VHH binders against Putative metal-dependent hydrolase OB0413. Designs and how they scored, part 21

Target 1, 173 residues: Putative metal-dependent hydrolase OB0413, of Oceanobacillus iheyensis (q8et50)
Amino acid sequence: MDVRFPIGKLQVPEKVTIEDIHEWLKQIETYTNRLGETVNSLNDEELSKTYREGSWDIRQLVHHIADSQLNMYQRLKLALTDESPTVPAFDQEKWAIQPDTNLPVETSIKMLEGINERIVSLGYRLTEEQLDQSFVHQINGEISVASKVAKLAWHEEHHLAHIKIALSNNSGS
Below, E stands for the ipSAE of ESMFold2; O stands for the ipSAE of OpenDDE; V2 stands for 0.75 times the mean of E and O plus 0.25 times the DockQ between their complexes.

## First folded at step 18 (VHH)

Design t3 (from s4 with W102L T103W Y104I; framework vhh_7aqx_2; at its last look DockQ between E and O 0.35; V2 from the best seeds 0.00; counts 0 for: pae E 10.5 > 2)
Fold by OpenDDE, look of step 18:
Formats: sequence, C-alpha cells, structure tokens
Structure t3 (fold): chain B 173 residues (1-173), chain A 123 residues (1-123)
Amino acid sequence: as target 1 above (173 residues)
Amino acid sequence: QVQLQESGGGLVQAGGSLRLSCTTSGFTFSSYAMGWFRQAPGEEREFVGAISWSGGRTDYADSVKGRFTISRDNAKNTFYLQMNSLKTEDTAVYYCAAHGSLWIYTPSLYDYWGQGTQVTVSS
C-alpha cells in the first residue's frame, strides 16, 4: 500500500447518480465526529507525529483539512451560481506553515463542523442538471459539481487515514 | 474507550443458520459504516459484508451473497450478520469493524475492530 494514498485515489464514475451524491454527503456529514474521536484526546507529542518522512504532522493535517474544505466549498458555490467560472489555486504548502496552523486542532474542527453542515444541506438539494455544472480550476481544468462533491468527501477521509497511520507510528516530526 | 464485541458464534451443521451480533460503545455508532470480516486458520482476513450508516445499503462478498444478510440498529449501537445455508468453508473467526466510508474492503483501513467470534460449520 502506498501510504500517500491510503484509501486510494479519488474515483468518480462516468455518470454520477444522486445516490452517489448522497453517499458522499453522508461521509461528509459524519466526518467531523469521526475526526474528533481520533484527535481530540491527543497530546502534543502525538499531534506532532507524521505518517511518513517529510510529511505534515497530525496538527497540520487537521488544519489543512479545514483549509481544503473551505476552498472546495467556495468553488462548489461558484459553480452553482456562475457560468463555469475560473477559480485560482491555493498553495497548500504555504498555507500549512502559516501561524494559524499552530492553534489547537479544535479551531479547525469547528470550521469543519460548519462548512460540512452547509455542504450537506446544499448537496441534498442538488438537481441532476446541477451535477453537470462546473468551474474551471486554474491548474486542474474543468471540474463538475458532481466531481467536487466526491472530492469533498474523499479528501477528508484521505487525510484522516494519514492521521491514523501517523498515530500508529512511533516517531514524530 | 472504544469497544466492539461480537457474539452469537458457535458450532452448526452445514445448511444451518447463525446470527452474529456486534455491540459497540465508546464512539458515535451512527457516524460509521460497519463491516463484517472473517479469517480462517492460515488464511488472510477477508471481507464478508458491510452496511451503510443508516442501514439502507449493504454489500457482500460473492461467496456469501444470497446467504448472508447484514442489518443494524443504531438505537442499540448494534449491527448483525444473519448467516443462512452455512457451508463448511464458512468456518472462521468473524470480526466486526467500523469505518467512515462505504465499501472499504481492505481490513487495514478500518478504524475499529472487535476481538472476533468463532463460527464452525461441520459437515
């Protein structure tokens, strides 16, 4: 297993169904509880653990999850309100070393609670036509609403898996 | 403390039935998809089946489709494996496990595990 992709890479069906959307939304809906159960009791030593050499530590991962969900949520809304808008990328490496990443992980968990709740609310009201709406990522190109919902679910779980791998390791960053 | 406890295992003759239960505590049960795995002596732990958060969706290994049924009761923090038409090759230690995603078939990716219950099917 490639520890970089512990749950595999994102796979989006050629034709995304509302059923697929609902599954991803359920993952998003329940994610912050699962994340909290994993990290809320961790001490500073544990929060400094990494899942591989040179990777972000658990604290950074949690804050990154929030950063990523924020950006993806914003892009999702743009896709739904605008005609195939172009959106800029964010530099996750630079974001990960900003001073706010030294805050307790609870801060980002609170963000995720709110963002995920809004994503879920929005997602359950998506029509089939809206699934085909899209935005253009500056680097990655055209991304559909359907694909974005999949990514919103996958990315959280992807990094939660990293966190769990880190916790199984004996070394910190 | 997270705990998953299997029960209902035992000895049964081929063609018979068993119902396994997995009772859980120490985590938000409804926030997890639940799965059953089994491991025979000398074999790898293999996927048996899984059930979604609400219990509305299930998936099964080909070897147990049509014979095994998974259900859950979120109010009781318990989920089940009904095993019908049991075969000798179903003999194994059966484990319950939890994960946040559906249709995860790799055991190492599951978050929590029970200690297992022995199921023995005799000819």
Scores: ipSAE 0.415, ipTM 0.749, lowest interface PAE 1.3, mean pLDDT 93
Fold by ESMFold2, look of step 18:
Structure t3 (fold): chain B 173 residues (1-173), chain A 123 residues (1-123)
Amino acid sequence: as target 1 above (173 residues)
Amino acid sequence: QVQLQESGGGLVQAGGSLRLSCTTSGFTFSSYAMGWFRQAPGEEREFVGAISWSGGRTDYADSVKGRFTISRDNAKNTFYLQMNSLKTEDTAVYYCAAHGSLWIYTPSLYDYWGQGTQVTVSS
């Protein structure tokens, strides 16, 4: 297995259906509880574990998940309210080392509760026409609403898998 | 208390068929992706196939494509593996597993596991 992609790379169907959207939204809807069950009881030693040499530790991963959901939620709404707006990339490596990454993971769990609830509510009301609306990412190019919903679900699960790998290791990197 | 219990294993001649069932309790089955894994003696547990929580998507290991079919019945909290055209290399203990996200290929990441059922394919 490649521990960098424990659930594989994101795969978006060529034609995204409303059933695909609903499956992804169900995953988002239950995610924050599942993340909390995994990390809320961890002590500082456990939160310092890594899934591979040189990777972020679990505390950083939890905060990164929240930062990424926040950024992607903003992009989702911009795609729905503007005509193919350009959105900035963000330097996730530099974000992950900011001092707020030392806060308790509960701060990011609280963020995710609100953000994921909003994403799910919005997502169940998307029309097929809206699925083809898009934004332009400064690095990745044009990205559709449909693809963004897929990534919102995948990215959270991707990093939960990293957290579980880190917890199964006897020592950190 | 979460329980996953496999059944339907046994001895079968090559070319034959078996149907495995995984009955579940103690968790919200319809919110979980389900996977089948297998393990021969002295080997690591390997992915056989998986199905999304809704049943809308499936994936299979290359070694079983076209011969095995996975399905689920959310009303009965049951997950199935239909095994056709069995080969001696399919001999293993078969395990069902549940994960609360997209299905995954890595055994160590699954939340819940059954105890396994032996499948033996004779030549």
Scores: ipSAE 0.006, ipTM 0.337, lowest interface PAE 10.5, mean pLDDT 87
ESMFold2 (binder alone), look of step 18: mean pLDDT 84; pTM 0.855

Design u1 (from b2 with Y55T L105K T106W Y109S; framework vhh_rezetamig_d1; at its last look DockQ between E and O 0.03; V2 from the best seeds 0.00; counts 0 for: pae O 6.4 > 2, placed apart)
Fold by ESMFold2, look of step 18:
Structure u1 (fold): chain B 173 residues (1-173), chain A 123 residues (1-123)
Amino acid sequence: as target 1 above (173 residues)
Amino acid sequence: QLQLQESGPGLVKPSETLSLTCTVSGGSISSGSYYWGWIRQPPGKGLEWIGHIYTSGSTYYNPSLENRVTISVDTSKNQFSLKLSSVTAADTAVYYCAREGYDIKWGYSFDYRGQGTLVTVSS
């Protein structure tokens, strides 16, 4: 298994159905609680573990999950309210070293509670026409609402898998 | 340890409403990590998913049944319920209540289920 991509890379079906959307929303709906069950009881030593040499540690991963959901949620709403708006790239490396990433993981769990609930509510009300609305990412080009919902679900699961790998490591770091 | 137990009438007349309750013990139905759902197995057939409910009250139903099914939750009793209206002989099955958990490899599947209760639809 490649620990950098423990659940594989994101693969979006060429034709995304409302049923596909609903399956991804089910992942998002339970996610914050599943993440919290994994990380809320971890001590500082455990939070400092990494899933491979040189990777972010668990504390950084939890904060990154929240930052990413925040950015992607905003892009989702922009795609629905504007006509193919351009959005800036999100520099996750620079975000991950800001001083607020030293806060307890509970702060990001709290962010995710609201953000994921809003994503789920919005997502279940999407129509087939809305699935083709889009935004333009400065690096990745045009991204549809359908693709963004897929990414919202995959990215969270991707990093939960990293956290679980880090917790299974015997390195002590 | 988590246990689920179905209860309700085992015999229902055609055109009436099938009503079952699942009592959860050894765990909380208020967990936001899981869905709480119903499946059934008609005689000689495989399992059929009926639907599930989230702790917020949000429901998702099998499209083939959705106009006849209602699933509800009562967190104060640690219970959730199934109502299936306008039943016919085709609704005769063993009904299971179950917890739906997420596995990264397989997606959502039922990881705990009750023993099942036979509901026969006949006059």
Scores: ipSAE 0.294, ipTM 0.692, lowest interface PAE 4.3, mean pLDDT 90
Fold by OpenDDE, look of step 18:
Structure u1 (fold): chain B 173 residues (1-173), chain A 123 residues (1-123)
Amino acid sequence: as target 1 above (173 residues)
Amino acid sequence: QLQLQESGPGLVKPSETLSLTCTVSGGSISSGSYYWGWIRQPPGKGLEWIGHIYTSGSTYYNPSLENRVTISVDTSKNQFSLKLSSVTAADTAVYYCAREGYDIKWGYSFDYRGQGTLVTVSS
């Protein structure tokens, strides 16, 4: 299989419904527990495993998941509070090699617990009108609240699948 | 051109297993590197991704359905199938089989999709 996209890529319906939102929120709501169950017992050798040659290791992936959720959460809130605000891109490659990525994965899991909880709380209260609100990503262009919620769910699952693939491998980085 | 066609019963009783088959024509499932998947659309709701199987046979399912979903491929018949166990009324939907195409940089859409088949769960 193409391990780069183990669950496929993000698909957002043309017309996102509240029901769609709720399905994605359910994934987000349970994600931190599923991630924790997967990585909390891992030793340093296991955390150094990669899902493909040249990829981030499991430790980096966990920290990246938190980094990404942080940024997407922030952008989601901006879209809800401002009128189509422009947001900068974050360089995930550069972030992934910062010193904080050497911390225990528990640090990022705690971060995800809080962020995901707030996303879920916010998400379940979204109105139909708010789904159409948006922000402007400097690179990717206009992104709706609805699309962002979809990505918040997908991205976590995407990398959890990477982690599971990595664990099935015998080689580390 | 590649064509996908869903087939299977349109009515399933609660607690039973929904079984659908996608017949692929105009190309081989064994050719190339693609995900062959299933999606569904309940009445009045958006599309929901169920899962897919890669050309190598690897599967991945929607976490919300993974304990009930099985996707398999029969290369000899150029078909792939969906089984969804323990169905309830919530599983009533138009079901589509599709081939997922993707770009590394951008998102993905289904390059090819069947016309869909309605499956109603009712006693």
Scores: ipSAE 0.020, ipTM 0.291, lowest interface PAE 6.4, mean pLDDT 89
ESMFold2 (binder alone), look of step 18: mean pLDDT 82; pTM 0.827

Design u2 (from b2 with Y55T E100S L105R T106Y Y109P; framework vhh_rezetamig_d1; at its last look DockQ between E and O 0.02; V2 from the best seeds 0.00; counts 0 for: pae E 18.3 > 2, placed apart)
Fold by OpenDDE, look of step 18:
Structure u2 (fold): chain B 173 residues (1-173), chain A 123 residues (1-123)
Amino acid sequence: as target 1 above (173 residues)
Amino acid sequence: QLQLQESGPGLVKPSETLSLTCTVSGGSISSGSYYWGWIRQPPGKGLEWIGHIYTSGSTYYNPSLENRVTISVDTSKNQFSLKLSSVTAADTAVYYCARSGYDIRYGYPFDYRGQGTLVTVSS
């Protein structure tokens, strides 16, 4: 197994159905609780663990999850309100080393509670027509609302799996 | 045109089980991807979501009622039903069955709704 992709890479069906959307929203709906159960009791040593050499530690991962959900949520809303808007790239590496990344993980968990709740609320009201709406990523090109919902779910699970792998390791940074 | 109609006893004694059936006509309950739900309106109060069943069979219940609520589908009769156990006077309300293409928990308007049926809990 490639520990970089512990749950595999994102796979989006050629034709995304409302049922697919709902399944992804179910994951998002429960995610913050699952993440909290995993990290809320961790001490500083544990939060410094990494899932591989050179990777972000658990603390950085948690903050990154919030950063990513924030950006993707914004882009989702832009796709729904504007006509194929262009969005700037998100430099996750630079964000990950900003001073706020040193805050307790609870700060980002609180963000995720609100963001995920709004994503879920919005997602369950998406029409089939809206699934085909899109935004244009400055680097990655056109991304549909359907694909974005898939990524919102996948990305959280992806990093939760990293966190769990890190916790199974004895090395910290 | 799809039509929904509630049926069942209009009077239930305290501690007994409230049972209602929604008969669907003009379309199959097994077709498409929809939420088939129950809502109620107590006297002088707003609408309250009780729960729903998705076409796949997944059920979702209001947390305040979850331990007392059961929603099921009978495809052979093209019906879905509500059971609410251990009723009290607080369960007196007009009960509606409804269909939605969106999760009812998040407040999307119903595509179709029955006319409603009054259920009174009284000894």
Scores: ipSAE 0.006, ipTM 0.251, lowest interface PAE 10.0, mean pLDDT 92
Fold by ESMFold2, look of step 18:
Structure u2 (fold): chain B 173 residues (1-173), chain A 123 residues (1-123)
Amino acid sequence: as target 1 above (173 residues)
Amino acid sequence: QLQLQESGPGLVKPSETLSLTCTVSGGSISSGSYYWGWIRQPPGKGLEWIGHIYTSGSTYYNPSLENRVTISVDTSKNQFSLKLSSVTAADTAVYYCARSGYDIRYGYPFDYRGQGTLVTVSS
C-alpha cells in the first residue's frame, strides 16, 4: 500500500451524473462527525504523530482538511456565479505553518460543520447544466463543477486515511 | 466494540449460488452513512473487492463480477448478505465482510472487517 495515497488517486467518470453527485454528497454529509470521532479525544502526543517521515502531523492534517474544504467551496461558488473565472493556486505548505494552525483541532471541526453543510445543500440543488460549468486553476487548468464535487468528497477521505495510519503507528508487520 | 462475523456454507458446488451473511454487533447498519461490503482473497493471491451497499440502498459492484453478485441488507437482523451466482473453482477464496466510511470505487479502504470464512467451490 502507498501511504501517500492510502485510498488511491481520485478518479472521476468521464460523464458525471446527478446520481454520482448525490453519492459524493452522502459521503460529505457524514464526514465531519467521523473526523470528530477520530480526533476530538486526542492528546498533544497523539496529535503530533505522522503517517510517514516528513509528513504533516495529525493536527496539521485536520487544519489542512478545513483549509482545503474552504478553498474548494469558494471555487465551487465562483464556478457557479461567474463565467469560468480564474482562481489562484493555494500554497498549502505556507498555509500549514501559519500561527492559527496551533489552535485546537476543534476549531477546524467547527469550520467543517458549516462548510460541509453548505456544500451538501448547494450540491443537492445542482442541475446537469451546472455540472459542466467551470473555473480555471492557475496550475491545473480548467476544472468543472462536477470534478470539484468529486474532489471535495475524495480529499477529506484521503486525509482521514492518513490520520488513521498515523494513529496506528507506521510500523508494519 | 463494532464486530462483523461472516456465516454460511464452506463448500459450494460449481454452478450453484454462494450465499454468505454478515452479522453486525456493537453498531447498527441502518444508522449513519457507511458502506457495507465484501472482499475476498483467493489462495495465494491478493485481496479483491466484490462490492458494497451504502446506507441509502445504492449498490456498487466490481465490474468483473457485477452480473453474478447481489448484496442486500436485513435491518431487522442487523445483517447484510452476499449472493454470488454460477460459481466456479475460481471463486474459491476467503471471504470477508467489511465496513467503510468511504466509497471503495474511488480507492478507499475498508477499516473494519471480519475474521473471514473460507468458501471452497468443488464437486
Scores: ipSAE 0.000, ipTM 0.122, lowest interface PAE 18.3, mean pLDDT 85
ESMFold2 (binder alone), look of step 18: mean pLDDT 84; pTM 0.855

Design u3 (from b2 with Y55S E100T I104Y L105K T106W Y109S F110L; framework vhh_rezetamig_d1; at its last look DockQ between E and O 0.01; V2 from the best seeds 0.00; counts 0 for: pae E 20.2 > 2, off the site)
Fold by OpenDDE, look of step 18:
Structure u3 (fold): chain B 173 residues (1-173), chain A 123 residues (1-123)
Amino acid sequence: as target 1 above (173 residues)
Amino acid sequence: QLQLQESGPGLVKPSETLSLTCTVSGGSISSGSYYWGWIRQPPGKGLEWIGHIYSSGSTYYNPSLENRVTISVDTSKNQFSLKLSSVTAADTAVYYCARTGYDYKWGYSLDYRGQGTLVTVSS
């Protein structure tokens, strides 16, 4: 198992169904609680643990999860309201070293509570036609609403797995 | 200041192998936890991810190109390369090398990119 991708890479079916969407939304719906159960009781030493050498620590991962959900949620809404809008790239490495990354993880947990709730609300109301709507990522090109919902779910699980691996390690960063 | 620079032939004949090299300066490929990849943009089309390589040598390719793509790294020269075999006119594009900290396919971790180099497939 590649520790960089503990749950594997994202796989999006060629034709995404509403059932697929609902499965992903169920993951998103419960994610913040699962994340909270994992990190809310951690001390500073534990929050400084890494899942591999040179990786972000648990604190950085939690803040990054919020950063990513924020950006992806915004892009999802743009895809639903605009005609194939172009969106800029998101530099996660630069974001991860900004001063706000030093805040308690609770700050990002609160963000995720709200963002995920709104994603789920929006997601359960998507029509089949809306699944085919898209935005244009400045680097990656066209991305459909369906693919974005998949990514929103996978990305959170991906990093939660990283966090759990980090916690199983005996040393910090 | 990290700099990425593409180099290689701008013209390739059909059925031959496209070969490009990315030279990295201002930082070591072996330093940090980054992926080093390639993307391209055909004329009039959007950007397409080709693949990337980690410093350990692990590679990940776009499934649509996987059977034709080879990416390698030379840490001694601080370079990484792209080979695309059996090219056709459809492979004509501006090719970019790039560094990412996570998954290049979804573009969340792109940090640096070269200026790009046009590669034309023609007889």
Scores: ipSAE 0.009, ipTM 0.246, lowest interface PAE 9.6, mean pLDDT 90
Fold by ESMFold2, look of step 18:
Structure u3 (fold): chain B 173 residues (1-173), chain A 123 residues (1-123)
Amino acid sequence: as target 1 above (173 residues)
Amino acid sequence: QLQLQESGPGLVKPSETLSLTCTVSGGSISSGSYYWGWIRQPPGKGLEWIGHIYSSGSTYYNPSLENRVTISVDTSKNQFSLKLSSVTAADTAVYYCARTGYDYKWGYSLDYRGQGTLVTVSS
């Protein structure tokens, strides 16, 4: 198994349907509870575990999940409200080392409760026409609303898999 | 064991507000990460989702009912409520309160549901 991609890389259908969107929203809607079940009772030793040598630890992963959902949610709304707006790149490594990443993981669980509920509410109201609206990422180019919803779901599951691998390891940090 | 019980008037006049309360016993509506909400079943038809309130206080309503529905929680009484304004005969149904989550494959899932209460909209 390649532990960097435990659930594989993101794959988006060439034609995304409303049914596809709803399947991804179902994943997002239950995610915060499933993440909380996995991490809310972990002590500092457990939170310091890594899924591979040199990777982020579980604490960093939880905070990164929240940071990423926040950034992607903003991009989703920009794509829906503007004509293909340009959005800045997100420096994940620099964000992951800011001092707020030392806070309890519960702070990011609280963020995800609100953000994921907003994403799900917005997503169930998307029309087929809106799925083709887009934004322009400074590095990745044009990204559609449809692709962004897919990534919102995949990215959370991707990192939950990393957390579970880390919990099965004996080494911390 | 967690139990849900609906209460409220069984008869509501057209254009008035339907108001129901769900009392939760055997557990707390403030604990865990669950949706607390309402569904209804019109006579001879399938279940219709009305809306939910999350532990954070955030609400999510059926888009077709959004302008008429309010769901709220009273943690001190361990209760949550439904208000549906401007009712018509089309709102006649058995109303259930429920605790819900989501299934990846089969849609909304219920782990606890009340017995249901018939609300008839009639002059």
Scores: ipSAE 0.000, ipTM 0.095, lowest interface PAE 20.2, mean pLDDT 83
ESMFold2 (binder alone), look of step 18: mean pLDDT 82; pTM 0.833

## First folded at step 20 (VHH; framework vhh_rezetamig_d1)

Design v1 (from u1 with S31R; at its last look DockQ between E and O 0.01; V2 from the best seeds 0.00; counts 0 for: pae E 7.8 > 2, off the site)
Fold by OpenDDE, look of step 20:
Structure v1 (fold): chain B 173 residues (1-173), chain A 123 residues (1-123)
Amino acid sequence: as target 1 above (173 residues)
Amino acid sequence: QLQLQESGPGLVKPSETLSLTCTVSGGSISRGSYYWGWIRQPPGKGLEWIGHIYTSGSTYYNPSLENRVTISVDTSKNQFSLKLSSVTAADTAVYYCAREGYDIKWGYSFDYRGQGTLVTVSS
């Protein structure tokens, strides 16, 4: 197993259906609680654990999850309100070492609570036509609303799996 | 601003070793904690991750290429390199060097990437 992708790489069907969307939204809807159950009781030593050499620690991962959901949510909204807008990339590595990353993970969990709730609300109201709307990522190119919803769900699960792997390790690095 | 640039032969014969170098400017490879990687895109196909090297020198390769791939860093030149041995026509692709990030499609991406260089495997 490639520990970088503990749940596998993102798989987006060629034709995303509303049923697919709803499945992903259900994951997003419950995610913050699942994450909280995993990290809320962790001490500093545990929060400093890593799932592989050079990886972010659990604390950084939690904050990154919030960073990513924030950006992806924004991009989702832009795709829905604008015509194929171009969006800039964010340097997640630089974000991960900003001073706010040292805050308690609760700060990012609170962000995720709100963001995920709004994503779910918005997502359940998406039309078939809206699934085909898109934005243009500065680096990654055209991304559809459908693909973005898939990513919003997958990415959270992806890093939750990282966190669990990290917790299974003896020490951080 | 960080910039990456691929360099190396655009033509390689079958069974030979493909060698590329990535020159990094606007920042030091020795600074920070990053993975520096290589990806490629064969004609008509999607991007394929080849591997990366961490600042410490640790490497991780695509299992499908692992026994043929070597990635190394030369901090004195602020470069890192790719060697792919025993090439075949299947290794014809545009090769990119990049600093690792996350991607919507693949679950990984690179926040900085070179413009890419075509390498054709042909006799």
Scores: ipSAE 0.015, ipTM 0.329, lowest interface PAE 7.3, mean pLDDT 89
Fold by ESMFold2, look of step 20:
Structure v1 (fold): chain B 173 residues (1-173), chain A 123 residues (1-123)
Amino acid sequence: as target 1 above (173 residues)
Amino acid sequence: QLQLQESGPGLVKPSETLSLTCTVSGGSISRGSYYWGWIRQPPGKGLEWIGHIYTSGSTYYNPSLENRVTISVDTSKNQFSLKLSSVTAADTAVYYCAREGYDIKWGYSFDYRGQGTLVTVSS
């Protein structure tokens, strides 16, 4: 298994159906509770574990998940409300070192509960025509609503897998 | 260890409502990590998904049945239920309650289910 991509890289079907969207929304709908079950009881030593040398630790990963969902949620709504708007990249390395990332992981769990509920509600109301609406990412170019929903589901699962790998490591002695 | 047990009448008259309850022990329905659902197997046929409910109250039903199905949860009793209205002989089946868990490799699948209960629709 490649620990950098424990669930593989994101792969989006060439033709994304409403059924594909709904399957990803099921992942998003249950995610915040699954993350909380994994991390809410961890002590500071456990939160400091990493999934590989030089990676973020579990605390950083949880806050990163929330930061990423926040940014992607905004982009999703912009794609639906504007004509292919340009969105900035967010520098996740610089975000991960801001002082608020020292807060308890519960703060990001709270963010995710609201954000993911809004994503799920919005997503179940998408039409086939809306799946092709887009935004323009500063680095990655044009990204469709369909692709963004896939990323919203995958990114959360990707980092939950990192957290579980970090917890399976005994290097905290 | 998690256990699911179906209960309810085994015989239902045509046009009436089939009503089943699933009692969950060894785990809590109130934790929001799983879907709780119903499947059935008519005689000589494959399994048919009926629907499921999330602890928030959100329900998802098989479109072919959705006008006749109600699934509800009672978290205080750790139970969830199925009501299927206007039954006919075609609704005769073994009914199972089940938990659906997410696995990244397999997606949602049933990781626990009850032993099943035969419900016969007959005069």
Scores: ipSAE 0.028, ipTM 0.499, lowest interface PAE 7.8, mean pLDDT 88
ESMFold2 (binder alone), look of step 20: mean pLDDT 82; pTM 0.832

